Miniprotein binders against q96jn8r1131to1294. Designs and how they scored, part 40

Target 1, 164 residues: q96jn8r1131to1294
Amino acid sequence: TLEFLENHGKNILLSNGNRTATRVASYNQGIVVINQPLVPQLLVQVRIDFLNRQWTSSLVLGVITCAPERLNFPASACALKRAAWLLRGRGVFHNGLKICEKFGPNLDTCPEGTILGLRLDSSGGLHLHVNGVDQGVAVPDVPQPCHALVDLYGQCEQVTIVNP

## First folded at step 16 (miniprotein)

Design kr9
Fold by OpenDDE base, fold request of step 17:
Structure kr9 (fold): chain B 164 residues (1-164), chain A 96 residues (1-96)
Amino acid sequence: as target 1 above (164 residues)
Amino acid sequence: DERERKIEEIIYRAFELSDEGELEEALRLIVEAIRLAVENKDEELLVWAIYIIANIAQQLGDPELLEKVLELAEEAYERTDDPEIRWLIEYLEKDR
């Protein structure tokens, strides 16, 4: 069963069998990691449940390649020092370096109800899915094992893991 | 560690400034962070700072600066053998 790990950002409250993450304070400290590592052909999806429109930026989606259980999470995914591959807005970032300027839809403008998915292909390419539609390869060769990460940042106040 | 925290804050602030388009100020800060990381022999923060300065250099579109960043990365790799730095070197070599 896919769940968020108990090791999470300080402002996160888990519910619904740890399948729902809610940021209950501020605009940050909202990082969560899904328990099972991504393996080829496994589609992991989260639904945006609630947005707070007072903020401009929204959730960050990506993967980490370090052990998530003992990771000391920073206030924002953008402050991850290493082992991070992130989708923010339309950009793809590795450890703070923008490696792609325009990819897929703008995550900052995805409405409530949007289902975002991550999937590794057989070549190690990380795919983004939006409402079930494969947007293509965001990262061509992701080190494995890796875990899906969601940063409930800014607008994004709640997400839920959903099955394909 | 207080020094570590300070350096981390500077690095992240440099990133934020870069995101806001304040590239010159971002560059100033990240250079300082690199200096401090080296001084404190903090290899992890040095590696991260190199990623951030690479990001800034990329946004500036300054080939001379990118070359300097590559040199810095290569020097760091020789010392740390960090696979993250190896990745960065390969990335920078492909994109220049």
Scores: ipSAE 0.910, ipTM 0.959, lowest interface PAE 0.4, mean pLDDT 95
Fold by ESMFold2, last read:
Structure kr9 (fold): chain B 164 residues (1-164), chain A 96 residues (1-96)
Amino acid sequence: as target 1 above (164 residues)
Amino acid sequence: DERERKIEEIIYRAFELSDEGELEEALRLIVEAIRLAVENKDEELLVWAIYIIANIAQQLGDPELLEKVLELAEEAYERTDDPEIRWLIEYLEKDR
């Protein structure tokens, strides 16, 4: 079954059979990674459970293309120096380089209850799903293997893995 | 070590400034970070710094700066054979 890896950000508490991640301090140190690499036809979905609107920015969603089990995570996903493809706000980033200005909805404004999904297509394209609706290809050719990553940043204090 | 941590902090600060639209300040910081990474022979931080200066140059829309970033990336690729730099070179050449 899909679970968050035990290797995670310092401010994360895992619960619900490692399917729920809660950031229990500060605004950062909230990186979590799904325990299974993405494959075609696997849709990884998380529900936004709790937001604190006192912060201005919200979660980051994406993939990491290196082995995550022993990786030393930085305080925020945006500080990943390599092997990272991230959706933040409306932007798509690779290792800090913005490769797309406007893709999908603004993640900073997604409300509690939003279900966000990631999957690869047969060509290695990374798709975002929002509440079951495919938003199209965010990244056209992601190296494999890759793992889904969520950074419970700023507003985002809890997410739960949900089945499609 | 402390030198690596300092260089990393400067690179990330340059990214933050670029994200906030402070491109001239971001450029000054990332140029300093590149100088320090080269002096310290830290190829991994240099590769990341090249990504960040590429981001800044792209946002500035400065063709002279973009050419210098490509030259820097090509020189780093010759030393490292790093697939992250190869991807970046291809991206910047295509985007032109």
Scores: ipSAE 0.874, ipTM 0.942, lowest interface PAE 0.5, mean pLDDT 93
Fold by OpenDDE base, fold request of step 17:
Structure kr9 (fold): chain B 164 residues (1-164), chain A 96 residues (1-96)
Amino acid sequence: as target 1 above (164 residues)
Amino acid sequence: DERERKIEEIIYRAFELSDEGELEEALRLIVEAIRLAVENKDEELLVWAIYIIANIAQQLGDPELLEKVLELAEEAYERTDDPEIRWLIEYLEKDR
């Protein structure tokens, strides 16, 4: 069963069998990691449950290639020092390096109810899915094993893991 | 320690500035962070800083700076054999 790990950001409260993450304070400290590593053809999806439109930025979605159980999470995913591949806005980042300027829909403008998915293909390419639609390869040749990461940042106050 | 925390903050601030388009100030900060990381022999922060300066150089579109970043990365790789640095080197070479 897909769940969020107990090792998470300081402002996160897990519920619903650890399938729902809620940021209960401030605008940051909201990183969560899904327990099972991504394997080829496995689609992992989260639904945006609640947004606070007082902020401009929203959630960051991506993967980490380090051991998530021992990771000391920074206040924001953008401050991850290494082993991070992140989708923010329309950009794709690796350890702070923008490797793609315009990819898929703008994550900062996705409404409540949007279902975001991550999937590795047989070549190690990381795909973004939006409401079941494959947006293409966001990151080619991602190191494995890797774990899906969600940063409940700014607008995004709650997400839930959903089945395809 | 306190020095490590300070360097981390500088690196992250450099990233934020670069994200906001303040590239010259970002460059100034990240160069300082690199210096401090080297002095403290902090390989983890050095690797991160190299990624950030690569990001800044890429946005500036400065081929000379990009070459210097590549050289810095290669030197770091020779010492650390860090796969993150190897990836960066390969990325930068493909982008040339």
Scores: ipSAE 0.910, ipTM 0.959, lowest interface PAE 0.4, mean pLDDT 95
Fold by OpenDDE base, last read:
Structure kr9 (fold): chain B 164 residues (1-164), chain A 96 residues (1-96)
Amino acid sequence: as target 1 above (164 residues)
Amino acid sequence: DERERKIEEIIYRAFELSDEGELEEALRLIVEAIRLAVENKDEELLVWAIYIIANIAQQLGDPELLEKVLELAEEAYERTDDPEIRWLIEYLEKDR
């Protein structure tokens, strides 16, 4: 079953069999990683449960290609030094390098209840799903194995893993 | 290590500034971070800094700077054989 790893950001509290992550303090230190690596055709989805409108930025979604169990998480996903492929706002980033300016819907404006999904296709392309709709390939060739990552940042205070 | 932490903070700050559109200040900071990383022989931070300066260079649209970034990446790759740097080189050459 899909669940968040116990190795997570300092401000995260896991519940619901580790399927729900809640950031309980500040605006950062909210990185969580899903336990099972992405394999082709596996759709991993999270639902935005609660947003705090105090902030302008929201969650970051992506994948890491390093071992998540041993990772020392920075305060923000944007501070991951390596092995990171991230969707933030409408941009796609690799280790801090913007590789796409405008992709899919703006993650900073997704409302509560939005279901965000990640899926690898048979060619190694990473797809973003929004409320069940495939938005296309965000990253054309992602190294494997990789794990889905959610940074509960800014507005985003709670997410839950949901089944397709 | 305090020095390492400081360099990390500078690199991240450079990223933030670039994200805010303060590209000139971001560039100044990241160049300093690169210098410090080299002095400290910190290959991991150097690789990260190269990604950040590449990001800044892209936003500036400065072909001369992009060429310098590519050269820096190539030198780093020769020394470290880091696959992350290899990816960056391929990316920069493709975008060139």
Scores: ipSAE 0.910, ipTM 0.959, lowest interface PAE 0.4, mean pLDDT 95
Fold by ESMFold2, last read:
Structure kr9 (fold): chain B 164 residues (1-164), chain A 96 residues (1-96)
Amino acid sequence: as target 1 above (164 residues)
Amino acid sequence: DERERKIEEIIYRAFELSDEGELEEALRLIVEAIRLAVENKDEELLVWAIYIIANIAQQLGDPELLEKVLELAEEAYERTDDPEIRWLIEYLEKDR
């Protein structure tokens, strides 16, 4: 079954059979990774459970293309120096370079209860789903294997893996 | 080492400034980080710094700066054969 990896950001506590991640301090150190790589037909979904409006930015969603089990995570996903493809706000980023300015909804304004999904298509394109609706291809040809990542940043204090 | 950690912090600070729209200060910091990464012979941090200066140059819309970034990337690629820098070169050579 899908779970968050035990290797995660320093401010994360896992619960609910490792299907729920909670950031218990500060605004960062909240990176979590799904425990298996994306494969065709696998839809990884997380629900935003709790937002703290004290902060203005919110979660980052994406993939890393290197093995996550022993990776030393930075304080935020935006500090990943390589092998990272991230959705943040309305932008798509690769290693800190914005490669698309407008894709999908603004993640900083998604309310509690929003379900965000990631999957690969048959061509290796990375798709975002929002509340079950495919938003299209965020990244056209992601190197494989890749691993779904969530950074519980700023507003986002809790997410839970949900079944499609 | 401690120098590596300092270079890394400068690169990320430059990214943060660019994200906040402080492009002139971001550029000053990333140029400093590139110089330090070259001096320290840290090719991995140099590749990341090149990604960040490419991001800043895109936001500035400065074709002369983008050309210099491409030259820097090509020189780094010749030394390293790093697929991350090859991807960046291909990206920058596409007309956006």
Scores: ipSAE 0.867, ipTM 0.937, lowest interface PAE 0.5, mean pLDDT 93
Fold by OpenDDE base, last read:
Structure kr9 (fold): chain B 164 residues (1-164), chain A 96 residues (1-96)
Amino acid sequence: as target 1 above (164 residues)
Amino acid sequence: DERERKIEEIIYRAFELSDEGELEEALRLIVEAIRLAVENKDEELLVWAIYIIANIAQQLGDPELLEKVLELAEEAYERTDDPEIRWLIEYLEKDR
C-alpha cells in the first residue's frame, strides 16, 4: 500500500492511514515522501485536496534518489542539496539547476481536485501524469531506486495518495 | 554546525535570488558560498553550490562563466569522485 513515510516535514500532519498529508502551519516545511520506490509500471498519484490562494507558488512534485528514511528535510524541496529531481511551476530542476524551462502544465495553477502522477518508463524516463493524461517525459534518465516526493508548499495545504 | 548552516543559507539564498531574476546578486552570494565551502572542506555543500552557480550562469547566458563552472566542476570531481558532479559535467558539456 502506498503511504507517506513518517519522516516528513515539520508542518505535516498525516491522516487516513498516512495517505493524506496536511500542512497545518506556515507556508513551508511540508515535504512528504511516498514509501514505495518508483519502479517501472508503477503509477503513483496524489490529488490536490486543498489550496490556499494566499500564496502564489504551489506544490513541488518530484523524486529523490537518496534514502528517504534518513533524510533531514529542509523547509522547501528547492533546498534539497542533492539527489533531487523536481517539477516546480513549469520547470524541471535537478539539485537547483533548471534543466527544462517549460514542461507540462503549470503546477502553480493546478486547481483542487487535480490528480498528479509520476511514473517511470522502461528507459528510466520520469513521466508526469495530470488527471490521467501522460504529459511526457520530465526527466529522461532518473537514477533508481527513487522515491516520489511532494512538497506541500505555498498554496498547497493538503494532498491525498489515490489509486490509479 | 553553525558554519555549515551559514553556507547552506547562502547557497539557498543565491538560488532564491536567481529564481527572482536577481542574477548578479545571486552570483555574488554563490561565489562566496563556494569559497566558504572550500575553506571548510565541505564537499557536499560545494557540490550543491556548483549546481547553483551553473544555474545562474545558464540564466545569465554567459559562456565564459559556464566554462569556469565546468572547470570548477571538473576540479571538484577529481577530488570527490561525486556522481552528482559527474552528471553535471556531462550536462554542461552537452549544453555548450
Scores: ipSAE 0.909, ipTM 0.959, lowest interface PAE 0.4, mean pLDDT 95
Fold by OpenDDE base, look of step 16:
Structure kr9 (fold): chain B 164 residues (1-164), chain A 96 residues (1-96)
Amino acid sequence: as target 1 above (164 residues)
Amino acid sequence: DERERKIEEIIYRAFELSDEGELEEALRLIVEAIRLAVENKDEELLVWAIYIIANIAQQLGDPELLEKVLELAEEAYERTDDPEIRWLIEYLEKDR
C-alpha cells in the first residue's frame, strides 16, 4: 500500500491511513515522501485536494535517490542539497540546476482535483502524468532506487495518494 | 555546525536570487559560499554550491564562466569521487 512516510516536514499532518498529507501551518515545511520506491511500471499518483490562493507558488513534485527515512527535510524541496530531481512550475531541476525550462503543465497553476503521477519506464526515464495523461519523460535515466516526493508548498495545502 | 548552517543559507539564498533573475548578486554569493565550503572542507556543500553556480552560469550564458564551473567540477570530482559531480560534468559537457 502506498503511503506517506512518517518522516515528513514539520508542518505536515498525515491522515487517512497516511495517504493524505495536510500542511497545517505557514507556507512551507511541507515535504512528504511516499513509502515505496518507484519501480518500472508503477504509477504513483497524488491528487491536489486544497489550494490556498493566498500564495503564488504551488507544490513541487519529484524524486529523491537518498534514503528517505533518514532525510532531514529542509523548509523547501528547493533547498535539498543532493539526490533531488524536482518539477517546479514548468521547470525540471536537479539539485538546484534547471535542466529543463519548459516541461508539461505549470504546476503552479494546476487546480484542485488535478491528479499528478510519476512513473519510471523500462529505460529509467521518469514520466509525469497529469490526470492520467502521460506528459513524457521529465528526467531521463533517474538513479534507482528513488522515492516520489511531494512538497506541499505555497498554495498547495493538501494532497492525497490515489490509485490509478 | 554554525559554519555549515551559514554556508547552507548562502547557497540557498544564491539559488533564490538566481530564481528571481538577480544573477549577478547570486553569483557573488555563490562564489563566497564555494570559498567557505572549500575552507571548511565541506565536500557536500561544495558539491551543492557547484550545482548552483552551474545554474547561474547557465542562466548568464557566459561561456567563460561555464568553463570555469566545469573545471571546478572536475577538480571536485578528483577529490570526492562524488557521482553527483560526475553527472554534472557529463551534463555540462553535453551543452558544449
Scores: ipSAE 0.900, ipTM 0.956, lowest interface PAE 0.4, mean pLDDT 95

Design kr9
Fold by OpenDDE base, fold request of step 17:
Structure kr9 (fold): chain B 164 residues (1-164), chain A 96 residues (1-96)
Amino acid sequence: as target 1 above (164 residues)
Amino acid sequence: DERERKIEEIIYRAFELSDEGELEEALRLIVEAIRLAVENKDEELLVWAIYIIANIAQQLGDPELLEKVLELAEEAYERTDDPEIRWLIEYLEKDR
């Protein structure tokens, strides 16, 4: 089953069989990684459970291509030094380099209940799904293996892994 | 260590500034971070810093700076054989 790894950001509390992540303090230190690597045709989805509008930015979604069990997570996904492919706002980033200016919906404005998904296609393209709708390829060629990452940042205080 | 932490903080701050549109200040910081990373022989931080300066250069729209970043990346690749740098080189060449 899909679960969040026990190796997570300092402000994260896992519950519901490690399928729910809650940031219980501050606005950061909220990175979680899903245990199973993404393989072609596997759709991994999380639901935004709670938002705190005190902040302007929201969750970051993406993948890492390093071993997550041994990773020391920074306070923000944006501070990942390497092996990171991130969707933030409408931008796509690789290790801090913006490789796409406008992609899909603005993650900062997704309301509670939004279901966000990641899927690799057979060519290694990383797809974003929003409420079950394929938004297209965010990253055309992602190194494998990779793991889905969620940064519960700013507004986003809780997410839950959901099945398709 | 403390020095590594300092360099990391500078790199991240440079990213934040670039994200906020403060590109000149971001550039100053990232150049300093690169210098420090080289002096400290920290290849990991150097690679990251090269990504950040590439991001800054891209936002500035300065082709000359982008060329310099590419050269820096190529030099780093020769020393480290880091696949992350290889990716960056390919990316930058495609953006020409």
Scores: ipSAE 0.909, ipTM 0.959, lowest interface PAE 0.4, mean pLDDT 95
Fold by ESMFold2, look of step 16:
Order: C-alpha cells, then structure tokens, then sequence
Structure kr9 (fold): chain B 164 residues (1-164), chain A 96 residues (1-96)
C-alpha cells in the first residue's frame, strides 16, 4: 500500500493512514516521499487538496535516486544537491540545472482537485500524468531505484495519495 | 561546519537569483562559492556549485562561458570521479 514515508519535511503532518500530507506552518519544509521506489508497473498519484493563494509558487513534483528513509531534507526540494529530478512550474530540473524549459502544464497554476501522477516506463523514462492523461517523458533515463517526491511548497498545503 | 553552511547558502542564493533572472549577480555569487568550496575541499558542494554555474551559463547563452564551465566540470571529475559530474559533462557536450 502506497503511503508517505514517516521521514519527511518538518512542517508536514501525516494523516489518513499516512496517505495525506499537510503543511502546517510557513511556506517550506514540506518534502514528502512515497514509501516504495517507482517500478514500471507502478503509477503514483496525488491529488492537490488545498491551495493557499497567499503564495505565488506551488508544489514541486519529482524523484530522488538516493535512499530516502534517513535523508536530511532541505527546506525546499530545489536545494537538493544531488540525485534529484524535479518538475517545477513548467520546467524540469536536475540538481538545480534546468534541462527542459516547458513540459506539461504549469504546476504553479494547477487548481485544487488536480491529480498528478508519476511513473517509469520500461526504458527508465519518467512520465507525468495530469488528471489521468499521460504528458509524455519528462526525463528519458532516470537511474533506478528512484523514489517519488512531492514538495508541498508555497501555495500547496495538502495532497492525498489516490488510486489510479 | 560554519564554512560549509555559508558556502551552501551562497550556492542556493545564486540559484534563486538565476531563477529570478538576475544572471550577472548570480554568476558573481556562484564564482565566489566555487572558490570557497575548492578552498574548503568540499567536493559535494563543489559538484552542486558546478551544476548551478552550468544553469547560469546556459541562461546567458555565452559559448565562451559554457566552455569554461565544461573545463571546470572535467577538472572536478578527474578529482572526484563523481557520476553526477559525468552526467553533466555529457549533457553539456550535447549542446555543442
């Protein structure tokens, strides 16, 4: 059963059997990770439950290729120094380097109720799904094992893992 | 380590500035962070700083700067054997 790991950003409260993550303070310290690595048969989906429009930027979605159980998370996913592949706004980033300028929708404007999904294809390509629709390959060759990550940043205050 | 934390903060600030489009100031900061990371022998922060200067150089579109970044990455790879730097070198070479 997919759950968020108990090792998470310090402003996160887990609920609903660890399937719901809420950022309960500030605008950052909101990194959560799914409790098992991605494999080609696995689609990880989260629903955006609550947004606070006081902030201008929103969630970051992606993967890390290092073991997350005892990782010390930075305040923001964008400060992950290595082993990180992130979708932010319309951009795709690797360790702070923008490798794709426009991919999928602008995550900063996705409304409440949007369901965002991540999966690997058989070649190690990382796919984004939006409301069930495959947006294509964001990253063509992600090293495995990798772990799905959400940073409840800025506007994004709550997400829930949902079944495909 | 206070020096490590300072270098890390400078690198992240350079990233933030580049994200805001303040490329000249971002470049000045990341060059200083690289110098400090080398002086402090902090290989992990050096690798990250090279990613950030690559990001800045890419946005500037300056081919001479991109060549300098590639040379820096190759030198760091010889020193560290870090696969993250290998990936970056291959990525940057595809732009040529």
Amino acid sequence: as target 1 above (164 residues)
Amino acid sequence: DERERKIEEIIYRAFELSDEGELEEALRLIVEAIRLAVENKDEELLVWAIYIIANIAQQLGDPELLEKVLELAEEAYERTDDPEIRWLIEYLEKDR
Scores: ipSAE 0.861, ipTM 0.937, lowest interface PAE 0.5, mean pLDDT 92
Fold by ESMFold2, fold request of step 17:
Structure kr9 (fold): chain B 164 residues (1-164), chain A 96 residues (1-96)
Amino acid sequence: as target 1 above (164 residues)
Amino acid sequence: DERERKIEEIIYRAFELSDEGELEEALRLIVEAIRLAVENKDEELLVWAIYIIANIAQQLGDPELLEKVLELAEEAYERTDDPEIRWLIEYLEKDR
C-alpha cells in the first residue's frame, strides 16, 4: 500500500493512514516521499486537495535517487544538492540545473482537484501524468532505485495519494 | 560549520536570482561561492556550485563562459571522481 514516508519535512502532518500530507505552517518545509521506489508498472498519483492562492509558486514533483528513510531534507526541494530530478513550474531541473524549459503544464497554475502522476517506463524514463493523461518523458534515464517526492511548497497545502 | 552554511546560502541565493532572471548578479554570487568552496576544501558544495554556474551560463548563452564551466567541472572530476560531475560534463558536451 502506498503511503507517505514518516521521514518528511518539518511542517508536514500526515493523516488518512499516511496517505494525506498537509503543510501546517509557513510556505516551505513540506517535502514528502512515497514509501516505495518507483518500478515499471507502478503509477504513483497524488491529488491536489488544497491550495492557498496567497503564494505565487506551488508544489514541486520529482524523484530522488538516494535512500530517503534517514535523509535530512532541506527546507525546499530546490535546495537538494544531489540526486534530484524535479518538475517545477514549466521546467525540469537536475540539482538546480534547468535541463528542459517547457515540459507539461505549468504546475504553478494547476487547480485543486488536479491528479498528478509519476511512473518509470521500461527504459528508466520518468513520465508525468496529468488527470490520467501521459505528458511524455520528463527525464529520459533516471538511475534506479528512485523515490517519488512531492514538495508542498507555497500554494500547495495538502495532497492525497490516490489509486490509478 | 558556519563557513559551510554561508557558502550553501550563497549558492542557493544565486540559484534564486537566476530563476528570477537576474543573471549577472547570480553569476557574481556563484563565482564568490566557488572561490569560498575551494578555499574551504568543500568538494560537495563545489560540485553543487558548478551545477548552478552551469545553469547560469546556459541561460546567458555565453559559449566562452560554458567552456570555462566545463574546464572547472573537468578539474573537479579529476580530483573527486564524482559521478554527479561526470553526468554534468556529459550533459554540457552533448547539449552543445
Scores: ipSAE 0.862, ipTM 0.938, lowest interface PAE 0.5, mean pLDDT 93
Fold by ESMFold2, fold request of step 17:
Structure kr9 (fold): chain B 164 residues (1-164), chain A 96 residues (1-96)
Amino acid sequence: as target 1 above (164 residues)
Amino acid sequence: DERERKIEEIIYRAFELSDEGELEEALRLIVEAIRLAVENKDEELLVWAIYIIANIAQQLGDPELLEKVLELAEEAYERTDDPEIRWLIEYLEKDR
């Protein structure tokens, strides 16, 4: 079964059989990673459980293409120096370089209850799903293996892995 | 370790400034970070700094700066054979 990996951001508390991640302090240190790599037919979905509208920015969603078990995660996903492909706001970023200005919905405005999904297609394209609807290819050729990552940043205080 | 953390902080600060639209200050900081990474022989931080200056150059829309960033990336690739730099070179050449 899909779980969040025990190696995570310092402000994360895992619960619900490691399927729920809660940021219990501050606005950052909230990186979590799914415990197995994305493979064809694997749709990783998380539900936004709690948002704190006091903050202006919200969660970051994406993949890392290096082994996550022993990584020392930075305070924020946007500070990942290598091997990171991230969806933030409406942008797509690779290692801090914005490679797409507008893709899918603005993640900063997704309400509680939104279900966000990531999967690879047969060509290695990374797809975003929003409430069951495929938004298309965010990144056309992601190196494999890769792991789904969520940064419970700013507004986002809790997410839960849910079944497709 | 201390110098590495300092360079890393400067690179991230430059990214934050670019995200806020402060492109002239972001460029000043990232050029400083590149100089420090070269002096410290920190190829990993240099590669990341090249990504960030590429991001800044893209936002500025300055083709001469983009050419200089590409040259810097090519020089780093010759030294490192780093696939992250190869990806960036291909990206920059495609967008030209």
Scores: ipSAE 0.864, ipTM 0.938, lowest interface PAE 0.5, mean pLDDT 92
Fold by ESMFold2, last read:
Structure kr9 (fold): chain B 164 residues (1-164), chain A 96 residues (1-96)
Amino acid sequence: as target 1 above (164 residues)
Amino acid sequence: DERERKIEEIIYRAFELSDEGELEEALRLIVEAIRLAVENKDEELLVWAIYIIANIAQQLGDPELLEKVLELAEEAYERTDDPEIRWLIEYLEKDR
C-alpha cells in the first residue's frame, strides 16, 4: 500500500490514509515522498487534485537517492543540494544542473485531473507516465535505491496517490 | 552555522536567477558563493555551487568558462572523493 511518508514539507497536511497531500500555506514547503523505494515493477501515480493558476510555476516530480525518513527537506525541491533528479516544467535537473531541456509535457500547464506516474525500467531508467502514457526515459540509470518525490509547489495545492 | 546558511541562500538565488534568464547576475552571485565556500572550507556547498555554475556556463555557451568549471570540479574531487562531483566531471567531459 503506497502512502506519503510521515516526514514531509512543513506546509503539508496528509489525509485520506496518507494518500492525499495538501499544501495548506504559502507557495512552498510542500515536499512529499512515497513511503517505499521505486522498484522496476512499481508504478507510482499521483493525480493533480487542485491547482491555483495565479502562481506561475507548478509541481516538481522526481526522485531522491538518499534515505528520506529523517531528511530535513528544504523549502523547495530545487534547493535539494544532492542526490536529486527532478522533472520541472519541461526540464530534467540533477542537483540544479539542467540535463535535458525538453522532456514530456510542461508540468506547469498540466490541468487538474492529470495523473502523473514514475517508474524504473529494468536498466534503472526513470520513466514519466502522463495519464497512463509512457513518456519515455527522463533519467538513464538512476542510482538505487531511489524514492519518488512530489513537491506541491506554486500552483499545485493537492495531489492524491492513485492505483495504476 | 549562519555563514553556511548565507552561502546556501546565495547559491539558491543564483539558481533562481539563471532559471529566470538573468545569466550575468546569476554568474556574479555564484562566483561570490564559490569564493565564500572555499574561504569557509565548506566542501558540500562548494560541490553544489559547482553544479550551479556548470548550469550557468552551459546556458552561456562559453567554452572557456566551462573549462574553468571542469578545473574547479576536478580540484574539488581530488579533495573530497565526492561521487556527486565525479558524476558532474563525467557529464561535462561528455558534453564537450
Scores: ipSAE 0.867, ipTM 0.940, lowest interface PAE 0.5, mean pLDDT 93

